# VHH binders against o59646, part 37

Target 1, 363 residues: o59646
Amino acid sequence: MKNPKFTENQKEIEKEEFEFLQKLNFIIKESLELFNTNLKNSMKFINYITLPIIMASIESKSFNPFSEIIEKHIAFILNSKMNSLGYKFLPLGYSSDLTYENDNSIIHIDIKTANLENPSDFKDTVPLGINQSSYPGVLDCKIRGKNIKADCKKIKVYPNIPTTYNNKLTITNALLFIYPDYKEIIDEIREDYIAIRELISINLKDILTPIEGSLEEFLNYKPSNEKKRLEPILDNIVRGYFIHDKLRHEFSENVEKDLEEFEKKIIGIAKKLKEREIKPVAILSISIPNGELAPHYDDEIVSGKSWGSSFRYHYKKSGNSVFKGLDNKASRAVFLHINKEYLPVLKKYFDPITVYELTEKRL
Key: E = the ipSAE of ESMFold2; O = the ipSAE of OpenDDE; V2 = 0.75 times the mean of E and O plus 0.25 times the DockQ between their complexes.

## First folded at step 23 (VHH; framework vhh_nb_b201)

Design ab2 (at its last fold request DockQ between E and O 0.01; V2 from the best seeds 0.00; counts 0 for: pae O 4.3 > 2, placed apart)
Fold by ESMFold2, fold request of step 27:
Structure ab2 (fold): chain B 363 residues (1-363), chain A 119 residues (1-119)
Amino acid sequence: as target 1 above (363 residues)
Amino acid sequence: QVQLQESGGGLVQAGGSLRLSCAASGFTFSRYAMGWYRQAPGKEREFVAVIYSGGDTNYADSVKGRFTISRDNAKNTVYLQMNSLKPEDTAVYYCAAWGYEGSIWTDYWGQGTQVTVSS
């Protein structure tokens, strides 16, 4: 905490930020039933996206297969509801995807998902990109594991978003959706998918016959380059076979049998994904301090893991981050929803005051 | 202990007016959005109006131009002025508050007051 007093302009900024947080919280909370209905309707089509989900899972074992679906549904709700609050959609580049304006302000809303088993993405902190804040963050210039350090108190992580657009105040918010991990369902089939990709790779000559006798040149048989170039080809054949019913009967009988067995596993995974309720564990609404409020939040907005291209806002560090210029000292981070089935897990992550609220207050 | 107490309901002829009041206690009134919902027999509870802490308001389309929500933070009271009443406005009207003291968004509801508009 720095000791400079809040100016009258800074207090007015926080009044506007608080009222917008209230408006956003009201509209999101009112829309949760619609969000859940829309998500449930999307799950009726899970069999059409299960193979793409499996294919994408190879790149990360902590993969959340539904993050994009969640973000799209919330974006739809916000885009359809913000005009009732007097805001117009404002398509800008190099800003948040959900940008709005009224007479006094430019609103930036970022929708994030976090895995419940990765608390560093939601516990006491929220990650931010350079298009999601107007507040410069502290940059740590120490090189890990070396006796080398620099004094970089004079530089910060600078965002793309200005503190004002002409006469209009920049207001930035994050909506953080915490979801359960789906790892056990996807892990069930991940190794089988890797085996199928290898099977196709071994049998590529059945369907990619050389025209010039240069299949080796086409694939660039260098081991590291071959794997890099080969991956898009394998993915294309997988999509052709399983989604489009192409290349059926182009492989040997033994290969076809293995591909058909994998197809049965895809169907089984789709059923398991459909049966799991795809509801948020918790929803956290966060008012991100405007950069004109510097230095009042300097200890709370810091460089992220990307060292100069991302931030973290520690909405709890040595206590709740609050609207420090307002008499009410309201928290800048607010839980909008908590799935009661996950209360025991959530209580393990949060401070005693929040645990008391979760236990004793209406949810 | 939180209380929301509605008053001002009753029987009114079509075209008439009523003013509902809701006295609030047990929470920091100025931090909360205040509003009104209504529920007619056999229908779902529906949004009527909301007024936010800074005075901004929003209304359901069915009441816009006829109803006015206001608040008096000194008296911890929210009002709904209902003009040009129609028989379809007949419902139980509920006062509500939305906000937080700690870090958990919550809502409070009144017991409701009957408004009956006769044709």
Scores: ipSAE 0.731, ipTM 0.918, lowest interface PAE 1.0, mean pLDDT 83
Fold by OpenDDE, fold request of step 27:
Structure ab2 (fold): chain B 363 residues (1-363), chain A 119 residues (1-119)
Amino acid sequence: as target 1 above (363 residues)
Amino acid sequence: QVQLQESGGGLVQAGGSLRLSCAASGFTFSRYAMGWYRQAPGKEREFVAVIYSGGDTNYADSVKGRFTISRDNAKNTVYLQMNSLKPEDTAVYYCAAWGYEGSIWTDYWGQGTQVTVSS
């Protein structure tokens, strides 16, 4: 398809997007120290959230114990800086994580975090929710690599975010923070937790009396499309015992001893977490095309597997160019920060690495 | 004077193990990432493993699960434990250091140590 020539209006849109990138770069550069140092102060209560972290780690292999802390910290910093630049906080529903207003634009910022060890989260594409783009995604006629029909027409999936709010242009940016994998700390205690969970499970008779039927039948009940009833009950008991200091002495003495030992281990892990340095490996800005730039980016924004619920922006295309530029002024995806110690690893996923400073630098 | 000296290389049979050491001097060791690279005959130098100043590690896909990198800051030494060695692991292994000296990014390289894995 002959790359349609950009209209003058489209050029102006991209100009606005680029200008916002410059602002974002300034914010990130100015705030680098805050991203690196203040997080430790936020860890003063890590001992209270260590167990929930451990519990959550069971559900995902790519789990970062600091992910929620990091995201909140980032959001706070960004909010403060955005305000300082004259962007007014605008709480909008069905929108990105952070939304702001200035004289000419409505700004959407999506905060994303990724682990360095999980390149699928950052290498070539970024996932977008239905509320995180103003550009319609294209639904491919292929399901699982097979064409549904020979005469299948591409369907556009329209997001919730409009291209404009009245006379104000929608600008959407995904800000991706790549962190090292800190899961090794949790890996040390995960097996112990599983054992404790099992121990509690086999001793539930000491705590629970079913209203009807046998305890076993009660616990093995599995609602449609849900986990067994046992799972949330176990979670509840764990929280009650270790977080709320309830249900003490409800178990046998031997079981209580084991639970106390585990509690000591939790404290140990909390200390390790507190001592860990948490710094981003890299910060990547991804400017999501405004919908009025269609059809120029149709091949890059694809509807997710669930029709009408999500998108994926493929900012890397097959070929010689890693990223498309904003009217050839800058890459739509560009690094705002990198830790040079990680260059050998980052280069495995990005080649070249483009960093935005006063001018773009390729590493 | 900055020095990186590799040791522990040699001939080993497939399936065997070696432990490489790299002794560093002449710079603030604890502030540098330490890594291993390797170069096989006729091939380009390739990344093998790194341990960052913060203690995090990363590996090339080809050595994941088999190699382990570690460091001892008190001894200014980085180690590479190589298990389950394969003939394709045959190469000269180089120790490398990279980090900031003040505001200047610096990198240092060792002379290399030969690792030969026989089939």
Scores: ipSAE 0.036, ipTM 0.379, lowest interface PAE 4.3, mean pLDDT 83
ESMFold2, look of step 23: ipSAE 0.706; ipTM 0.912
ESMFold2 (binder alone), look of step 23: mean pLDDT 89; pTM 0.892
OpenDDE, look of step 23: ipSAE 0.018; ipTM 0.323
ESMFold2, fold request of step 27: ipSAE 0.626, 0.627; ipTM 0.885, 0.886
ESMFold2 (binder alone), fold request of step 27: mean pLDDT 89, 89, 89; pTM 0.893, 0.889, 0.888
OpenDDE, fold request of step 27: ipSAE 0.000, 0.000; ipTM 0.219, 0.194

Design ab3 (at its last look DockQ between E and O 0.02; V2 from the best seeds 0.00; counts 0 for: pae O 14.9 > 2, placed apart)
Fold by ESMFold2, look of step 23:
Structure ab3 (fold): chain B 363 residues (1-363), chain A 119 residues (1-119)
Amino acid sequence: as target 1 above (363 residues)
Amino acid sequence: QVQLQESGGGLVQAGGSLRLSCAASGFTFSRYAMGWYRQAPGKEREFVAVIYSGGSTNYADSVKGRFTISRDNAKNTVYLQMNSLKPEDTAVYYCAAWGYEGSVWTDYWGQGTQVTVSS
């Protein structure tokens, strides 16, 4: 095994990374009540966002309807608290969403959300974009349970984030929010939404008159698939009808009745979403190794599924990824919060040592 | 078993100085951030100062320039030097620690020590 010793510079890097992890953990832990209050305020407006959430669920882009809301509230807290601690907000464009500086370092923080029912998004690993790491990744030869016959470990995935900005050290962190699955609530209405789009499609003649040609010609214009033009039009009509109170009474009485019944279902779903607990199930804080620490973390930072466009940090690959150059051997991945209601599910996903720590009683 | 024991509180006249100490045991002291909070009668507990494992510090605005936090890892002790004391500094001062041994972030609290600033 060829594991060179940590240089003094590498040890200093890890000291700075560990201290920043302390600062971040302190900020987030002390801010949980504010975070919960801010979420409650957003929930006052659930009636206005429920239909957009339903529409987004058809595209399968999110099964956490609140992920963007959660991310924005955490970003607000970080911006306020980081400034109070002497870190200046420093947007750099092609970097992590939250970038800060002080005298010695440039800080990059990525906020991620994961669905509790999709453990591949949070268990022992965290996905990273090329703008969210300074450590070159090793190409992972495993694909979909098959072994690649080539030696891929010699090929690096190079990130956009440098290890330093002149004399300032790059520090990168991820905050991972694990949240409940809302699929059951959204599934109640997803098929109804699809049915409403079809109903509108059948009755388009009531509200669409092409300037030239027939309606069929208009809808069939696309070279490859008429549904591409049709689906955006149907979604636009849905937004116009239910959000903006437009196009009301332009359909036949029977169609209007069906649209009204769907509107009642939207209101019912909004009530269910408002009543559901949206507090995180767990919060995990992760210090991502700086690229100057190569090769010490090569086994843990590998290419993601995009083979050169992303990374995975396996923060649990050898039992627990630690600050390998520090005498304290502290973990780089730390739980800041759990919702004890979800302990049975968390026991399913985490090892016995971690489970014991999560259940340990404090006085 | 974790213990935080404050000492050094007492009565002092306005403009005077006082040094609080907090002796810690039951955890790896050098891995923890150490700090002080205070609570006056009828008020919510408020942050005073924190010192991180690497020596970085932060202070509440109300005490900046007057209070200095420091730590001695060899003695497992954190200190709060309080200068130019004002009657508004009267409170119970609590020592606190934040950190982890495994992978779960944890906080510990002392029992508190009374600081009373007269005049």
Scores: ipSAE 0.705, ipTM 0.910, lowest interface PAE 1.1, mean pLDDT 83
Fold by OpenDDE, look of step 23:
Structure ab3 (fold): chain B 363 residues (1-363), chain A 119 residues (1-119)
Amino acid sequence: as target 1 above (363 residues)
Amino acid sequence: QVQLQESGGGLVQAGGSLRLSCAASGFTFSRYAMGWYRQAPGKEREFVAVIYSGGSTNYADSVKGRFTISRDNAKNTVYLQMNSLKPEDTAVYYCAAWGYEGSVWTDYWGQGTQVTVSS
C-alpha cells in the first residue's frame, strides 16, 4: 500500500529516532567551537599532508582535501560526548563509522562530507553503504531492461545492519558536513602531479634498483585479483623523493628540475589550503529509518543498479516523518548548523532551510 | 490460510495476573513483528505492546512495567504477561502481525480475547 498509516509501534520507533536527533543536535552545537579549534590545530601540519592529499585526489573528481581530517576530529568529539551522555562505544566491525549502545538501543553514526558544488551528495539524497542502514533498499525488478522476476516490481536489497540487536533497537544517523568546493585548488595541482607520474614513469629504469629479470615483467605482473603495479610504484617513488628525501640526485638534471618545480607548487597549494578556513558550510543530521518502519520509506531508500553495492536515501521525499526537516516539511533530515555566510548559496539548494534549534526542554 | 488465535483471557481481580497467548500459522512467523492491541467498550483500539522480528520490544506507557511481551519462534507463538492488572485494563485484546514477505507488506489480526479485571 502506497503511504500506509503509521502503526503505534512504528510511531514509537520514530519517537526514539527523534529523541536521538535531539541528543545529537545538542552534542554538535556544544562541540562546534572545539571542532573548529581542532581543525586549526591540524592545519599547522598542512605542509606535511598536502602531497598525500594530492595523491589521493587522482581518482576522485569531487575530492575534499579535508574529509579525512574532518571525519577523524568529529569522531573523537562524538566519542567523548556520547560517553558523557551514558553511551558506550561499541565497535561491531562491518557497521557504521561509529557505534554506541545504551540500555535500549544500538546507535550507528555515519560521518559524511560533501562539497557545496556537488549537490547530488546532499541536496535531495545521501549516499549509503550496506553498513549504514537497517532498512532494506529497493531495486527495480527490471535491471538494464531485463526482468529478474516477472511478477514483481521491486526487490528488497538487505543491508548488513539488523533492525534490532537482541532486545535493543537499531538507530542509524548520517551526520553530513557540507564544505566549500576546493576543486579549483585540487584541479590545478592534480594535473601537475599526473605529469610528474608520467615523467617518473619514463625514467623508471634509472630510478629503480636493478631488478633481476625484466623490469617490464615486474611492472606488468598482475595476479588474477590484483591491479597493475605501475601506479603504486610511481606513488612510492614520489613519496621517497618528496616526503623522505631519499631519492635526491638519482634523476637526470632535467627531471630534477621538474621535480623541484613541482615541489614549489606543492608548497603553494599548501598555503592556499591553509588560507581557507576549514569551517563547514552546514551540518545536517539525517536519520535513516529503522527497517521496522517499512513500508513507509520503500520509495525513498533505493539501491543502485549493482545489487547490494550502494544505497541512496531520498530524504526530501519523506512526507510522514515526525521531524521538522528540509523545506519546512516533515523530514528525517535537518540542519544542525549553518554558516550564515553561505546562506544565499544554500538557499539555491534548500528553500526554505529548517534549522533545528537547541532547547533545554527537549534535552 | 493465515491464522492468529488468541487465548488466556478471562476474569481476574485487580492486582492479579494473566498470560495471553497468540498462536500464529500460515506465514513466516520469524519475519514478522508481533503485537498486542486492546479495545475497551466505547473506546478506540489502542496499542499495548510489540515485539519485533529481531526481539526488541516496546510498550504503551499505560502498561509499561506491568506487561511483558515475548515470543517463541519455534512455536510460532507470542505471549503477553500481564501483571498488576487494573480495572482500566479491561478490554478485548487482539493479536497482530506486521511484516514483509518478499516485496509485499502484510498485516494480520486475531479475533480477540476478552480480559476483564474486577475491582
Scores: ipSAE 0.000, ipTM 0.194, lowest interface PAE 14.9, mean pLDDT 82
ESMFold2 (binder alone), look of step 23: mean pLDDT 89; pTM 0.890

Design ab4 (at its last fold request DockQ between E and O 0.01; V2 from the best seeds 0.00; counts 0 for: placed apart)
Fold by ESMFold2, look of step 23:
Structure ab4 (fold): chain B 363 residues (1-363), chain A 119 residues (1-119)
Amino acid sequence: as target 1 above (363 residues)
Amino acid sequence: QVQLQESGGGLVQAGGSLRLSCAASGFTFSRYAMGWYRQAPGKEREFVAVIYSGGDTHYADSVKGRFTISRDNAKNTVYLQMNSLKPEDTAVYYCAAWGYEGSVWTDYWGQGTQVTVSS
């Protein structure tokens, strides 16, 4: 229950964290038009990446097909802008890929995307990997719905990022991009893709002749990758046929007709993806407390769903997380952008004071 | 009501100096980055300088080494010391503030002050 006083060192850490948050917010807000232009240029090539997107989505039901493209464009912007501010790119192992240094600090920035239909990924909280914070997470050693408990007072979730590097302060930030749901577009064609894989499977004898043994024995063999040959062979044939224009006319006329029909559906999906536009619903910028600020953020930084492999920062849950050691009590989480078309949906997830600000502020 | 009021503009010969001031009210000054943009006739607004709450600064390449931004948190005022002025520096200079009181990033802008540098 007791909250010890902030030391002068801890107050200085928060001053540095707040100032960096300002720098980051300024950079990103002033770069949104460049980001949108870069993203639009990538969309010129949607016809070439739609099938790979569909194939990658076969096992994911919440797939965001543009997350990597978004992350790479933001990384490009940050690498350019951070250098002009006197920060140099400094990739380290077992840290964020977006790591920078100046004379006083080592900066870690993580770019995250969240699906608007998965509010647990963005509402008042942000998930963190062990390479994305320097603040140890509090463990809850009770199992929900079970009478299994342990005393965890002496053990926390320990991240890989130290609180300092060679006396340079660690500063850790997240940029959270909330996107609309793409699930209905991808789900529309997933069943068709599964059907095409089956069609190819039952017609493999047209293009694959074993020298020894049966075709069934060949396809059911499990190579060292823990997969039967069938699944990789089907995916390879799909890539060969639709991307590389190979194996055309090697199947019967009826099979070729079905493959051509699927090709038309791929084109239709590419059109739908291009028309949806890749504009974020909202962008949040989050300053993650440095581990030297313990125990002041123990209520907010707790174990994640994987217990020892991740944690969560509850940046606006009960009691709101602010720069607790600064007189200004500024929030550690800041909206940089919203798409006003989605404001009614955002009202469902955020508190009335935040919703009022979103409607009244120019973003 | 937020107000940003610029002053200190005017006419100056090339090689001369001017000091712009911007008095701010209606927000928690220490929470905001303060800065200057400028706009010449027929051109888009361009970044000049910014000073963050802790005192770190950043400048456009075109003014680096000649302009100095500073802030006085006790007077809620930001300054732009402009030395070695060139005719290319002729523009309306706008004071700006970026920050937040709650959780929404916001920018505020002044009305501008004319700076004219004669050959």
Scores: ipSAE 0.736, ipTM 0.917, lowest interface PAE 0.9, mean pLDDT 85
Fold by OpenDDE, fold request of step 27:
Structure ab4 (fold): chain B 363 residues (1-363), chain A 119 residues (1-119)
Amino acid sequence: as target 1 above (363 residues)
Amino acid sequence: QVQLQESGGGLVQAGGSLRLSCAASGFTFSRYAMGWYRQAPGKEREFVAVIYSGGDTHYADSVKGRFTISRDNAKNTVYLQMNSLKPEDTAVYYCAAWGYEGSVWTDYWGQGTQVTVSS
């Protein structure tokens, strides 16, 4: 069925979305230098967070060691700018990272970082959480995620964000910062860390002496849907030993030597992290359709792999997603910045690349 | 004068290894991304690998896991370690540099070095 015509109300919604997108884009462009600023102060303390970074890297394949630092930095800059422009900060729960209020709208800005080496996070689509959209996502019936069953009823997945707050229009945006993954540094120590965990694991009797007789049973306890108790205990011991300088000299001399050697390696990794320049490869600004615009964007907002806990906005499904109800047919997704060094790689994912300038330049 | 000089190419058997070098001069090496491209006969030039000024790297899917790009800023040299070479890797390999010299975006290319992988 051909999508119905846009109502006047829907056109007004898109107008508001478009106007805000332009404002946001302007803010980001004016603040570009701030995003490119070296995080020297943060890096001064990188040695204190290196081990947590290493630990976290084991849990995720697409881990960026600087992701939290970057996100905090971006949030700070954006919040400062938004406030300076008269947007009132509104700390809403079950909402995007930053929320604001003006006279006519409640604004949601989700700050996202993506790794250049993980195109699934930025190529043609952007992942959204249930708190990052007011538009219901469509869940297609797929067999094993690949094949659509012809007779499957589409399911609408409703997000937590309403389309309006007390007659104020919900505006939702995603600000996507693409960074290198910087993973190569962490990859150097990953195997060593795993080995250290194993070493600690086989020597837990030295630490957990009061329950030695039942230690195996204690460690092997597995709640029906959780990891073995061993895992959090290992994490705890690692933190206690390396971060808090506790549990020293509790292991055998040989084990202690190995732990000391690993500590030296951590220091080496910290130095390498400190020396890295942190700059975005690209910045993409995306206006996410309000739910009142249904069904016009049903084919572009799809439930993600979580089957109901997340969405993907396909901002480039048929070229570029545009404000469909507006005459200008402007793009909902706009590149605000491109590091030209990365153009050869970016062109693999985006063709063409249009960067928002006073005059749009196609690269 | 800007110069990029490739070396290390040659004939190698399938499964073998080569290490290419590119010596750069005439520009601020540390501010440039350094990359390798290759062109096989009758084919278009294709991206192989890059090491950016920041030190991170990226590889074409076809060479990922087999090739390693590195740089020595003190020597103004970029390297391409090629392992597990395949006949499909046969091409002229070009060194490239791109970046800002001051406010001017520039790109430079070497003359290329022949790599031939025999079956």
Scores: ipSAE 0.593, ipTM 0.843, lowest interface PAE 0.9, mean pLDDT 88
ESMFold2 (binder alone), look of step 23: mean pLDDT 89; pTM 0.891
OpenDDE, look of step 23: ipSAE 0.034; ipTM 0.548
ESMFold2, fold request of step 27: ipSAE 0.000, 0.668, 0.693; ipTM 0.351, 0.893, 0.906
ESMFold2 (binder alone), fold request of step 27: mean pLDDT 89, 89, 89; pTM 0.892, 0.893, 0.893
OpenDDE, fold request of step 27: ipSAE 0.391, 0.099; ipTM 0.749, 0.591

